# VH-VL binders against q9lnu4r240to421, part 1

No score or structure here was measured in a lab: all are predicted.

Target 1, 182 residues: q9lnu4r240to421
Amino acid sequence: CRYLFYLGKIRTIQLEYTDAKESLLQAARKAPIAALGFRIQCNKWAILVRLLLGEIPERSIFTQKGMEKALRPYFELTNAVRIGDLELFRTVQEKFLDTFAQDRTHNLIVRLRHNVIRTGLRNISISYSRISLPDVAKKLRLNSENPVADAESIVAKAIRDGAIDATIDHKNGCMVSKETGD
Below, numbering starts at 1 at the first letter of every chain, in headers, positions and changes, except where a header shows other numbers; antibody chains aren't numbered by Kabat.
F, E and O stand for the ipSAE by ESMFold2-Fast, ESMFold2 and OpenDDE, each averaged over both directions (binder to target, target to binder). V2 = 0.75 x the mean of E and O + 0.25 x the DockQ between their complexes.
[cut] marks letters that were taken out.

## First folded at step 1 (VH-VL)

Design a10 (framework fv_ogalvibart)
Fold by ESMFold2-Fast, scan of step 1:
Structure a10 (fold): chain C 182 residues (1-182), chain A 123 residues (1-123), chain B 107 residues (1-107)
Amino acid sequence: as target 1 above (182 residues)
Amino acid sequence: QVQLVESGGGVVQPGRSLRLSCAASGFTFSDYGMHWVRQAPGKGLEWVAVISYDGSNEYYADSVTGRFTISRDNSKNTLYLQMNSLRAEDTAVYYCARGGYDFWSDEYYFDYWGQGTLVTVSS
Amino acid sequence: DIQMTQSPSTLSASVGDRVTITCRASQSISSWLAWFQQKPGKAPKLLIYKASSLESGVPSRFSGSGSGTEFTLTISSLQPDDFATYYCQQYNSYSYTFGQGTKVEIK
């Protein structure tokens, strides 16, 4: 039934991502086997919804027979989100701009920027027990008028949201983390 | 060309342990979930275990839960099955199989298989 | 645990015959069913997935149909290479189960 697919799209626009995911999966399971184009489109939206929920889709989903080429832009997008590489994210978005526009997924992809930043910041907190805010801005590739202030804002929000286990040393302008790996 | 080659099979006494390996080539190993499936002599196929593409999730058939451990080394393109507390009923040809992920079922189907390695548990 | 039952367990056929094998699931598995071919001493080979999707490189004489609890594998014109054992397998849930197999032998 197409109704469940359209409901999924409407729910993602309204930021009801969990319900949208279930609606899309239900629609896909009811689709005729011969409707490959419909199934591909449902996959594209489901991948985006999963990424927005903080889930990384299994790599094998992108290598399914009959879907590899159609899902390639979404595979590259998923890699940028997984790695937390904002520059790669921007490059992928620009490389496949026409495809994302045609698929009507561009607005959801714009919202994924915050997931990329959050992952990148988590990777920084794991790698560094102490790092200056200017260096955080450089590693996140923040190219704004005031990157240090933006980095401080991003770090503060991540701490409030529980995304990282860190504190801000305002006196020295540093992020101090307890999540350092080997 | 996709190729899967199992090794490590042999004759082993009940209660002992054995480790199987599956060497993969011809595809990006780290992009696929991997399975072990066995077949007792003259019998049908029985699914044994699965491991996700990154090794973070595993599932086992009830008959082997607690005794067998599936693992993988993506840097070596190799899948493993550690079999402990072996029983006569574990006698089978063990196949490694590549899991083609089906998003709609959220499960795997087995698109390529190795030639198998025979494990005989005999006193 | 989903039980998969195949019918018949054995069938005798001649080259050129239309062969039909049925697979029944104990509960609905939607279209999440695969068919495999196994020749003596060889590994199984995937023929069909998603109940009716033909695997790349598999001859068009093989076809699958069905949904829910009853599924069919059809070989439209049996060839010498087709004498083998065929298995259905559900992948609706992680406890994957196979049918008992159907042996297609020379009449």
Scores: ipSAE 0.000, ipTM 0.441, lowest interface PAE 16.2, mean pLDDT 82

Design a11 (framework fv_ogalvibart)
Fold by ESMFold2-Fast, scan of step 1:
Structure a11 (fold): chain C 182 residues (1-182), chain A 123 residues (1-123), chain B 107 residues (1-107)
Amino acid sequence: as target 1 above (182 residues)
Amino acid sequence: QVQLVESGGGVVQPGRSLRLSCAASGFTFSSYAMHWVRQAPGKGLEWVAVISYDGSNKYYADSVTGRFTISRDNSKNTLYLQMNSLRAEDTAVYYCAKEGDEFYDSSGYFDYWGQGTLVTVSS
Amino acid sequence: DIQMTQSPSTLSASVGDRVTITCRASQSISDWLAWFQQKPGKAPKLLIYDASSLESGVPSRFSGSGSGTEFTLTISSLQPDDFATYYCQQYNTYPLTFGQGTKVEIK
């Protein structure tokens, strides 16, 4: 009910994403159609929490009656996360800066950068049996002072966490993936 | 402690305009959607219009669409209903009603009502 | 639009009686229904919201039940202050709509 929305927001701020997701989705399901604004807010926060958990929200969420316009920024954000495109992610953040600030979701969206990078890296590991670390940095669109070093760190962490099935060939500066092929 | 006080009602000829006001106190006005509900003499309740807590969304009953405009001034804790092209069928007591829940476009139910202001449209 | 129909339109009762008023929606409204009491010359007063939740300050003799399309307001032991007109209202969908009202009169 309405209590579930407030509980979900508090849990999200406290980084309790799984519990937050449950509360926010229940609140959205319980909300009457006349309370469209409330339902929109529940969906915005639920979308962000699900993305932070590594889930891609179903397309049907964005096509609900009255949702198309209000959830458009979150739909574009979801697309950037889904395809792992950091440049698109940056463009969406800039395009909808005022909306995210007004919704008080900007801080959560900043945290999504890690999810975009992780998804992009998984896509690379599936597409390439061998790829140089500079090319990994380029494909992830890392725009830092040391993109190759950052790419190596990101790849090493993903391997350590089990997010990708790969190894680093330090002598040739390459990521070698076992997830590609027929 | 919540109070809603309507004003602006009166007798008016068909085709003319009238503006109703509702002065709110005892709660955070800017956090709640507000409604107008009317009741013709001896008849039941008819919902007229709603305005969201921030004024960005409005919805109207078909019978008043294009003729009535709901608005609010959160700095003055006041709700308004501008009534244009008035018809005999608009004769009713007009109630200001407060939403039950915060920060909705409409929670849909009304926990507090004003005393009402009578609008009589007659030749 | 969702049409709300109340039954009966009028009922006569005595103090101490159990009174039941029914409200039917033309399509499912889940539990998004409120009940209001209106006395002559007065504004309506909220009794029940979300089909069965008793508003703070409302006597426990009032209760609501139902979901979907069939809803009931019950007054377990009618008191003199309860002679009034009762309205149901749906808030599932715009436009918000009320039942036609049920007048509870003294027998």
Scores: ipSAE 0.006, ipTM 0.495, lowest interface PAE 12.5, mean pLDDT 84

Design a9 (framework fv_ogalvibart)
Fold by ESMFold2-Fast, scan of step 1:
Structure a9 (fold): chain C 182 residues (1-182), chain A 123 residues (1-123), chain B 107 residues (1-107)
Amino acid sequence: as target 1 above (182 residues)
Amino acid sequence: QVQLVESGGGVVQPGRSLRLSCAASGFTFSSYGMHWVRQAPGKGLEWVAVISYDGSNKYYADSVTGRFTISRDNSKNTLYLQMNSLRAEDTAVYYCARDSEDYFDEGYYFDYWGQGTLVTVSS
Amino acid sequence: DIQMTQSPSTLSASVGDRVTITCRASQSISSWLAWFQQKPGKAPKLLIYDASSLESGVPSRFSGSGSGTEFTLTISSLQPDDFATYYCQQYNSYPYTFGQGTKVEIK
């Protein structure tokens, strides 16, 4: 069971998320009831891997007896990812920085920024038939040295990856959501 | 509309017993952990005890361990504090307080407080 | 037990002042800290939870910061309604413990 936990952690670090998820879920299921600390650790990593895969863990996972407080930072993190709120995501990372460092999950959580942005962008694409790239940058709370260029890059990648159904109007600097039935 | 109403306070002699009640309304009482917190006249707040939503887990401050017992009756939406072997230093306003999250077994912060009931231990 | 120490114990301030109250834990409590306001004869009222999260209905002039062992409650522009005693409280481990309180009084 410990072996499956280590395999899950190693695979996650190597970006083998699907295999990591299965290994961590098996470790959590096979853990003796008395091994609460181990089971908590398996759940923390499984939650992160599921989020990285685009899955939102159900609320009941966070209210398992004896695990509520330990999983609370991960519940708050899950909420930020679920709603695509980068500002909330940053706030949660700062609030629980010590906890994530002690759990050695900080590096995986940094990677979740991409999932937050993707969800935020998807919400923008369904809400706006046309929106300027500067407004996309503002709504996503991008704080880089060139937010508009970053927004264009983020939108282009999301289109390429099939995460949103949109096009970029380079001449007018806008994201245009595609219409059905045309 | 969450309400917590404490009762049972009064004047009692050292070495005697008192039982406090906290009547809860406006929320699903059986889903929330509950706490007792006290405040001596002119002093700060002191946490006394907690009971989980299902009554299976209880924790006490060292100052009351072995003398006080926290309990609940979910069918009556009522929290209790049985206080035995009372001492002058137990004189305080006793507040009941609700855990902020439902079905949390470990306890969390307090979101709602009752108005308090005064317990005076004097001869 | 985890000891919570507030500084100062009493402070005098005028309406419009920026007020800061500090709270120190004897050992790390992560972000498991709440701030309460108490007025004479009343029960405490929750202001801040998880060190920095503002409770619903609490004015935005209140803010909290910190993690580990050092925490701060800030009132950006003191109002007449803010003259009260403030308590920090850790919920990292049992027994839960409170700071001794900070009384904010009129200068």
Scores: ipSAE 0.006, ipTM 0.548, lowest interface PAE 11.4, mean pLDDT 86

Design b12 (framework fv_ogalvibart)
Fold by ESMFold2-Fast, scan of step 1:
Structure b12 (fold): chain C 182 residues (1-182), chain A 120 residues (1-120), chain B 107 residues (1-107)
Amino acid sequence: as target 1 above (182 residues)
Amino acid sequence: QVQLVESGGGVVQPGRSLRLSCAASGFTFSSYGMHWVRQAPGKGLEWVAVISYDGSNKYYADSVTGRFTISRDNSKNTLYLQMNSLRAEDTAVYYCAKDFEYSDWGFDYWGQGTLVTVSS
Amino acid sequence: DIQMTQSPSTLSASVGDRVTITCRASQSIDSWLAWFQQKPGKAPKLLIYEASSLESGVPSRFSGSGSGTEFTLTISSLQPDDFATYYCQQYNSYPYTFGQGTKVEIK
């Protein structure tokens, strides 16, 4: 896949997240040193907004003085999104359920499932030149009444969005990945 | 496989209210956004409203804003459209449609439609 | 609102003909355009999404092209099953809007 950039903010939700990110990062940067709790909250929300925008926050954010312990749930969440592991994502949500509820971030975290699936699919597309749709559903760990149909929809959407460089072989029920230089 | 079945249509007087339902099956309803689209008799298609997978975000066409309310019950796999202050120009076949994703990505599957007639 | 305009509104054609329908957006919608087919008394059916991607199960004689403000739907060799009304639809921004429709009827 050569298209790695997001093509504008065509959704109101995505527009709001970009503006929120800028405001939250500025607030955290300008906060007095004694306002650690305020900076922690700003960083928690900035991390989530960045993940929703398709950005992976750098390690340095989690290793700032006073931040390591407070941001640990968000670090584990970031890792699940980065590697595209939907089962790990669910495990992290369950493990830190109380923290995310207390932080009032649970609803935003639920929306990250979309980003996890897209990353997981990108990883599948670069690993397999040809893979059946049932195997795609299995690797993405889709737990639905019709996982194969869901996988086909997810793959078709990712192709449509330019998130993966692939085609669907409808006759054989497979995803066929295109690699430059083969 | 994917099935969307609308119900609740009928004949109603101007100014009254009507509630439409759409029963979904064959996919994980709680993971997808849902839309309502209408078509007046002999006319083209008009998009009406969308609701995100969890019900937290909603958008409406200007023609129905303030009068119609979209909602969903994920425990029952059912989508709703509450139509208030109905006008003659609301007469149409109403279709529910499944989004490609959680919301905002367009739509792929449609129900068979339910007719709403607003007449004096 | 983004206005979608189709041309022609009505087209008469024979089986085997190459049919082209155009769709114009009042402002750029990138590639966020779908084409739907509707037969009398039935719900619309998705043919093409993201301007040029063919939906699963749709015959290869259907193709789409274009980006920005001008788009086309082409049927390379019209079949009896293709006599229907075709709609373009933008999903770049809310509210989603449709073209007025193009009726393809038998000559």
Scores: ipSAE 0.000, ipTM 0.440, lowest interface PAE 17.6, mean pLDDT 81

Design b5 (framework fv_ogalvibart; at its last look DockQ between E and O 0.78; V2 from the best seeds 0.00; counts 0 for: pae E 5.2 > 2)
Fold by ESMFold2, look of step 2:
Formats: structure tokens, sequence, C-alpha cells
Structure b5 (fold): chain C 182 residues (1-182), chain A 119 residues (1-119), chain B 107 residues (1-107)
């Protein structure tokens, strides 16, 4: 239904992602099979909302009949988020810049950067028992005036939120991971 | 106001090619799927092809598959139909039609452009 | 492919008559059906969508009904402007298909 699609978009802008997801999925289910363009729009927005919720949509979503080409940019975004690869994420945004602008999803995709960083930081914490904060900033490719301070803030918040199991060795400027990675 | 204006029709010999254009105005072209629908003289309507709003997907009637190509340029608000290997059976008025909200029925039509395939 | 069959092919009627045109689908299309009106030398015009919903600006004497495989377009009191050819179109599945048309003529 077109109403459910617009409601889902409004809920997304209002940061009500769980309600947005339900509206968008329902809109896709209620549309006729021939309504390819409408169903494609519903799926693009549902994928983004699920990513913002921290979910990784299953591959079968992207191979729905008649939609694989249209959903390819969002499949590549999903892979960047799943892997936590900031270079891939940036590359996908550049590669499909016109598509995301046309879809009006560019601002939502900017919000996903935090999800990619979080996954990337978790991968670092699993891979290194000890790593300097400057090296964390370099691996995350933080672009700010003080990327080491940003890395410390990001690591501290991730520890506080329970996203990684680590401590900060303030004397030596390092993140010390307690995770085994098994 | 919504307008769709087709052009590029004419008389052509069998086996030749033509390219039709449809200029769109009065609406956000890039938000709508677009179709070609044709009507042979004195006959009914036949759906020809659709292209999704972003140009990412296309579908064709069996009668034209492999010979016709639908495309769009959203920066120029223009829909195209490249017609190759034309046959006498392709003689028709070709309409450009707007896909209402992605539902694949047509709320606005152009006035059509005539394609005649004749020796 | 979904075949759409209209009846009658031609219908003669007088101003003021109630006119009913039927459209049959070869398989269920739920209510994913539209009706169009076409006058000679003109492009088709949308009348009805979703089997029974009247398009904006279409006179209320037009109505649609049906679901599944059987659909009707009704003109409650035929006016001079209504002499035209009418087409049904399914939008349930590709390829999109039209009925063959019903020509409404002066009796």
Amino acid sequence: as target 1 above (182 residues)
Amino acid sequence: QVQLVESGGGVVQPGRSLRLSCAASGFTFSSYGMHWVRQAPGKGLEWVAVISYDGSNEYYADSVTGRFTISRDNSKNTLYLQMNSLRAEDTAVYYCARDWEGYDYFDYWGQGTLVTVSS
Amino acid sequence: DIQMTQSPSTLSASVGDRVTITCRASQSISDWLAWFQQKPGKAPKLLIYKASSLESGVPSRFSGSGSGTEFTLTISSLQPDDFATYYCQQYNSYPLTFGQGTKVEIK
C-alpha cells in the first residue's frame, strides 16, 4: 500500500526504526506482483531501516525476482556494514552516488557510518590483544582534526555500551582487548 | 501540468531501425516507472515495455523481446524506445505512459507517435 | 500470460441507457484491474483503478466492480460524451495485458 510506504519513510526520519520496518515490509507484501517499481522502493527503504536497526538482511532479499539489479547498490552497502570495512563503505557510496541521491536515501546512508565503525572496531578488538589509539584511528580512517582523540572517545563509548570487551591503557595510549576471538 | 510528448515516428522499411523519444514535464520524472504501449491502426492496445523509475530494471512483451530496448535519461526527463529489426506487425501508434506510483497502470498518456513499417 | 476477454465487442445504446461492459481474466488478478476510455484519434484515459476506485475528475456515472476473474464497468446513464471504446487492463502480473476493447456506439 502506498500509505504504508510513506508512513515507513516518516517513521525512519523520526528515528522510529522498528515501526518503520513493519510499515515498509507490510507495504511490500500488499503490493501487486506487477508493481515492480513500488516494490523496489519498499525494499530499498526496508533494507536501510534494518541496517540502521543493526540487522543484516539475508541474501535472498537481494535476489527477489526482477529486483536484483535495482537492489545491488544496497546489497553492496549491506556487505560493507556486515564486514565493518570503512574503505568498502566509502567506495560503495561513491560508486552509487547518483542512485542514492535519486532514491533520497543518501542521508540515511550517512547514518550507517557509525554502524560500520562499530563493526570495524569490534574486528580490531578481536584481532589485537593490544593496539595503540593512533593505530586504531588509522585503521578506522577517522577524518577529523584530532583523530586520536576521536578514537579514544569511540573506544570508550564502545566499552561503556558493552560493544567490545576491552580497557584503555591511558598511560601508554592503547586499547587492551580482553576478547579471544574464537 | 503533466505532459508526455512522443516523437521519432515515421515510415520505415522492414528490417530497419527507429528510435522513439518521450519528453516528460510537469512532474518528477525520476520518481515514476514509464511504459510504451502501442495500438495498431483500428486495433486494440498492446503493452510493449516498462522501465523502472531509476532505469535499473526493464521488462518486455514477447513480441518485441530482443528487438526493442527501453531506456531513460532522468537528467533530461526523457524516455526512449530503440526499435530494431522492424516488422510490418510493429506498425502502430506508440504511446508513452506514466506508471502510477509503481503500480503498473497508467494515469497519463502522451498523444502518441505513428510508426509505419512498409515497403 | 493472463488473457483478458471483454464482452461485448460492440454495444449499441441510446443516451440515458445503463451500459454494462464485462471483463474476464484467465486467472485471478485479485482487484488489480483498471478501465480506460479511448475516443477516436485520442490517447486512452484512465477511468477506474483497483477494480472499483474512480479516478479524479471522472464523472460519478462511471463505476467498476468485481474481483478475482470477473469485472464490470457500468455507466449508469449514458451521455453523448461516453460514446467511445473501453479497455480493461490487468496489472497483477507481467506481461501487462488489455482486453480487446468494447466499442460503445449510438443505437
Scores: ipSAE 0.208, ipTM 0.682, lowest interface PAE 5.2, mean pLDDT 89
Fold by ESMFold2-Fast, scan of step 1:
Structure b5 (fold): chain C 182 residues (1-182), chain A 119 residues (1-119), chain B 107 residues (1-107)
Amino acid sequence: as target 1 above (182 residues)
Amino acid sequence: QVQLVESGGGVVQPGRSLRLSCAASGFTFSSYGMHWVRQAPGKGLEWVAVISYDGSNEYYADSVTGRFTISRDNSKNTLYLQMNSLRAEDTAVYYCARDWEGYDYFDYWGQGTLVTVSS
Amino acid sequence: DIQMTQSPSTLSASVGDRVTITCRASQSISDWLAWFQQKPGKAPKLLIYKASSLESGVPSRFSGSGSGTEFTLTISSLQPDDFATYYCQQYNSYPLTFGQGTKVEIK
């Protein structure tokens, strides 16, 4: 059914990821058994929607018959998101820029930067009971014009959203984690 | 206006090779899957092969598997069919056809190029 | 794999006639069927997709119906331009397969 596929794309663009995921799954079930091109597109979008929801797609998705080559850019993207490596994320975006443009997925992938940073920050909060904001910026590999201010904003938002259990020590410019193995 | 123009057909001897091209214009070629469909003189249509829009996947009819290779160059808006080990039964008009959104039905066809395999 | 059989192979008709062509699949293809028109020396032209959806620009006298294994193409009032060979094509499963064709000729 084309309608469910288009509805999935529209909802994804409008940040309704849960509905988008369900629409894409339903569209795939109602499609012809063949429809290789359609199934490739559905898998690409489903992977992105799941990543944006904080889910890591199973490895088996990338090794489905007929999917290995088509999904390779998305497999590398998934690895960057899973481990929270912003440098790898940037490398993958650059390496597969043309592919993501052709797939019309570039704008959603830009939004995945938030998920990569969140994972990276959670890894930092687990590893360090106290870490300076400049060191947070370095570990997250922030390359903005003001990395330290960017790091502070990222940490503050993660605290507000409940993504990490930490506080900001403004006097010393540090992130202090409450539950850590360090 | 969508246009597909095949070329490369001709007369070849059995066992030899031939490469067909299909030049696309009037649409974003890289967004569409492409097919080759053939028709033997006085006979019906036979599907030959498909290639996905990104060039990552191909599928072939059993009659041509191992002998034919479908490929594309999205930078040149061109579809190809490399035909090896040609047989008399491969004699046909070869059409390139545009796939609609990956569903494997064909909304536009080229005018065809004739391949004759004779001894 | 999926064999498509058309009936009749040849049909003689007059302008203004209602023409019906049948296509049968050897196993269920849901509604994943297209109909094409081909005139001598020309490439095929898409008429109908998904069994019953009329392609943009195709005259409303053409209609399709059916699901599963039995499909029908109907031309409600045959026009001179409609004398051609018609093919059904399933796109449910690889390899994609066509019917043998139905030639609609002048009575």
Scores: ipSAE 0.575, ipTM 0.813, lowest interface PAE 1.9, mean pLDDT 89
Fold by OpenDDE, look of step 2:
Structure b5 (fold): chain C 182 residues (1-182), chain A 119 residues (1-119), chain B 107 residues (1-107)
Amino acid sequence: as target 1 above (182 residues)
Amino acid sequence: QVQLVESGGGVVQPGRSLRLSCAASGFTFSSYGMHWVRQAPGKGLEWVAVISYDGSNEYYADSVTGRFTISRDNSKNTLYLQMNSLRAEDTAVYYCARDWEGYDYFDYWGQGTLVTVSS
Amino acid sequence: DIQMTQSPSTLSASVGDRVTITCRASQSISDWLAWFQQKPGKAPKLLIYKASSLESGVPSRFSGSGSGTEFTLTISSLQPDDFATYYCQQYNSYPLTFGQGTKVEIK
C-alpha cells in the first residue's frame, strides 16, 4: 500500500495524472481500515490529482468517517475549482497555507490554478454565447490591476490551447462562444 | 536516534485527574501519528488512544472514551494524555508510541510512566 | 471489536528449541498483524509487521506467517535473549487490539 502511494506521488510529479489517480486510489482501498492517517494522505493526493484531471470528486469523498475535518481544506479547494472562482481559490490557499505546506501538496495546488481558470471559462463559455471581457474578468473574479487585459490574455490562451471553443471579438472586447452547452 | 520520554505518572485517588506528557526527539514529530498504550501490572497491553500527525483526528478505546483526551503540541514536540474521572482499573504503565506511516503499529515506544489509582 | 487470542499463554522451552506461537483473530484482519517482544520492566519491541515482514535489526531467527484469522510467530532456534513475553496486535480496524500475550520461559 505504501509503495502504491509513493508511486502515485511520483507519477503526479511526473504529470502522469491518470496513472497517479489509479495508484493513489488503489493505495487508499488496500490500506487497513484503521490506517486513518495513511488513508487521509491518499485521499488528499487523490482529490488533487482528480481535480488536475478536470474531475470533481463527489461529496462523499470528503465526508468519510474520521476524515471530514482533515479533508475540509480540500473540500473548500474543490468548491473553488468547481465554480471557477479565482478569488475563492486564492482565499482558500491562504486560509489553509500551513496545511497544504505540511501535506506537501502546495506545489500541486499551484498547478491547480490553471484548472480553476479552465473550469471558470468553460462555465462562462457554456452559459453565454457572447460576453464582454470585463464581465469575464468579474465572473472569474480576477484580482489584478488590469483585469480586462488579463481576461483577454487568459481567454486567448484557453482558445489557443483548445480548452474552450470560442473567439475573441477584439473590436468589441467580447468573448464569443461557439459551444452549445451540456 | 528516536526518543520518547513519558512523564506525569503518580498515585491519585479515584475520581481525580492526571495529565501525562510524552517528550519526543530524534525525528520530525509533526509528521507522525502518536498513540498511548497502557499495561496494567502483570497484565497485557491495551491500546488507549491515537492522534493524527496534525491533531485533526482522534480515536479512543471504549474504556476511556469521555474521560481521556489525547492532544499534542507540535511546536513543543510533546504528546499529552489528559485523564479525568480516574478509576482503579486505569492503574497501569502508560506508554507513548510512534505510529509507523499511519498504519497503526508501533515502531518506537517510550519507557512508560506508572499511574496508580487507589483510595 | 476484534479479539486476538494467543496460544499458548505460557511456553517452556530450552535454548536451541524451535518455538511457535499462534495468534487467532475473531474475524479476518488480512495481514495487518504485528508481533512484539517485551521483557520485564521494558517497553515492547516491534519484531514483525504485516504478518511476515521482519523489522529492521531483528534477528533472522524470528519469522511470521499467516493471513486472515490464523497467524504464527516462529523462533527457529531459541536464544537466551529470547526469553520474554510476546504479543500480537491487529491494526486492521479500530479499536486496535492485542493478544493476551505468550510468556516464553526457561524449561
Scores: ipSAE 0.091, ipTM 0.668, lowest interface PAE 2.4, mean pLDDT 92
ESMFold2 (binder alone), look of step 2: mean pLDDT 94; pTM 0.952

Design b6 (framework fv_ogalvibart)
Fold by ESMFold2-Fast, scan of step 1:
Structure b6 (fold): chain C 182 residues (1-182), chain A 119 residues (1-119), chain B 107 residues (1-107)
Amino acid sequence: as target 1 above (182 residues)
Amino acid sequence: QVQLVESGGGVVQPGRSLRLSCAASGFTFSDYAMHWVRQAPGKGLEWVAVISDDGSNKYYADSVTGRFTISRDNSKNTLYLQMNSLRAEDTAVYYCARSDYWEGDFDYWGQGTLVTVSS
Amino acid sequence: DIQMTQSPSTLSASVGDRVTITCRASQSISSWLAWFQQKPGKAPKLLIYDASSLESGVPSRFSGSGSGTEFTLTISSLQPDDFATYYCQQYYSYPYTFGQGTKVEIK
């Protein structure tokens, strides 16, 4: 139980997310019920690892007796990732900055930015058969020095990684989606 | 040395209230979950309640839910059990015990305090 | 709730005997089981945790074994100080539950 907890944290930091998830779940399972602080900490890390793997944790995790208050920051973080809202994601990070720093989870949460963007981009690709790269940047709320170039880079990477089924029309500066929703 | 000392036990009539205290010393109280365990005269052990290390989480046995409240004051190294609507079947020696959150359980116990509910 | 059943309820033994007490859980609790010794008028004392780990300061004649649903506490070469009541306890899930106890008495 103690060893599995530390192994989970080490694996997570090293970007071995699948192994980290298994170790953290084992630690939570083996932890004495009386050790609520330990189980809360294991749940916080397990939630982050699951989000980094592209999994949305079940709502019931956040409503377990004794978990509601402690997991509230992670619930709001999960919602930002689930809906792909980068502005909400930034707001949650700012609102709970002290909590994430105290929990030593800030560095993993920074990496979740890519998951938020991926979800947002997938929602865009489903909603629009054709959309300009400046509009993609606007919808994703990119606040970088060069949002259009960043949007193009983000779209290209998502296509390469198979996260969306789309192409870039370089001549017209547009993303053309092959994915269909309703 | 680790010590847990209970106080507040006594004789009380059914329907009345009583508050137990457990004074902890010799360890960092705020690092440990704390429990109440009781034992009726001549009977076995029954787990009553637990409170997490920071006081944010609590669990109770069904037999005491809604009547008993566990609390702690980490600045005073003290655990409490507020017992309301006492019944004859609550008569027992009440022990406080600590548990380490990733290893053994109930490694230290107090000596207990007797609560007798009778008229 | 997880039910813990101990056997036997009472055991008569002589100094020097090997004593075995069994504890059964109504569902798998992995290794999350502790054994306690209690003498009349005293608080329980932890002997074994995590099913088989000996608590610091406990004599080596005490040992625990088992996993899942069946567990045993063994006292090799029983000593006069060992005549007491023994309890198993699961700490796998709330509420924590104890066995009914096994009284080890003089034959």
Scores: ipSAE 0.000, ipTM 0.444, lowest interface PAE 16.2, mean pLDDT 82

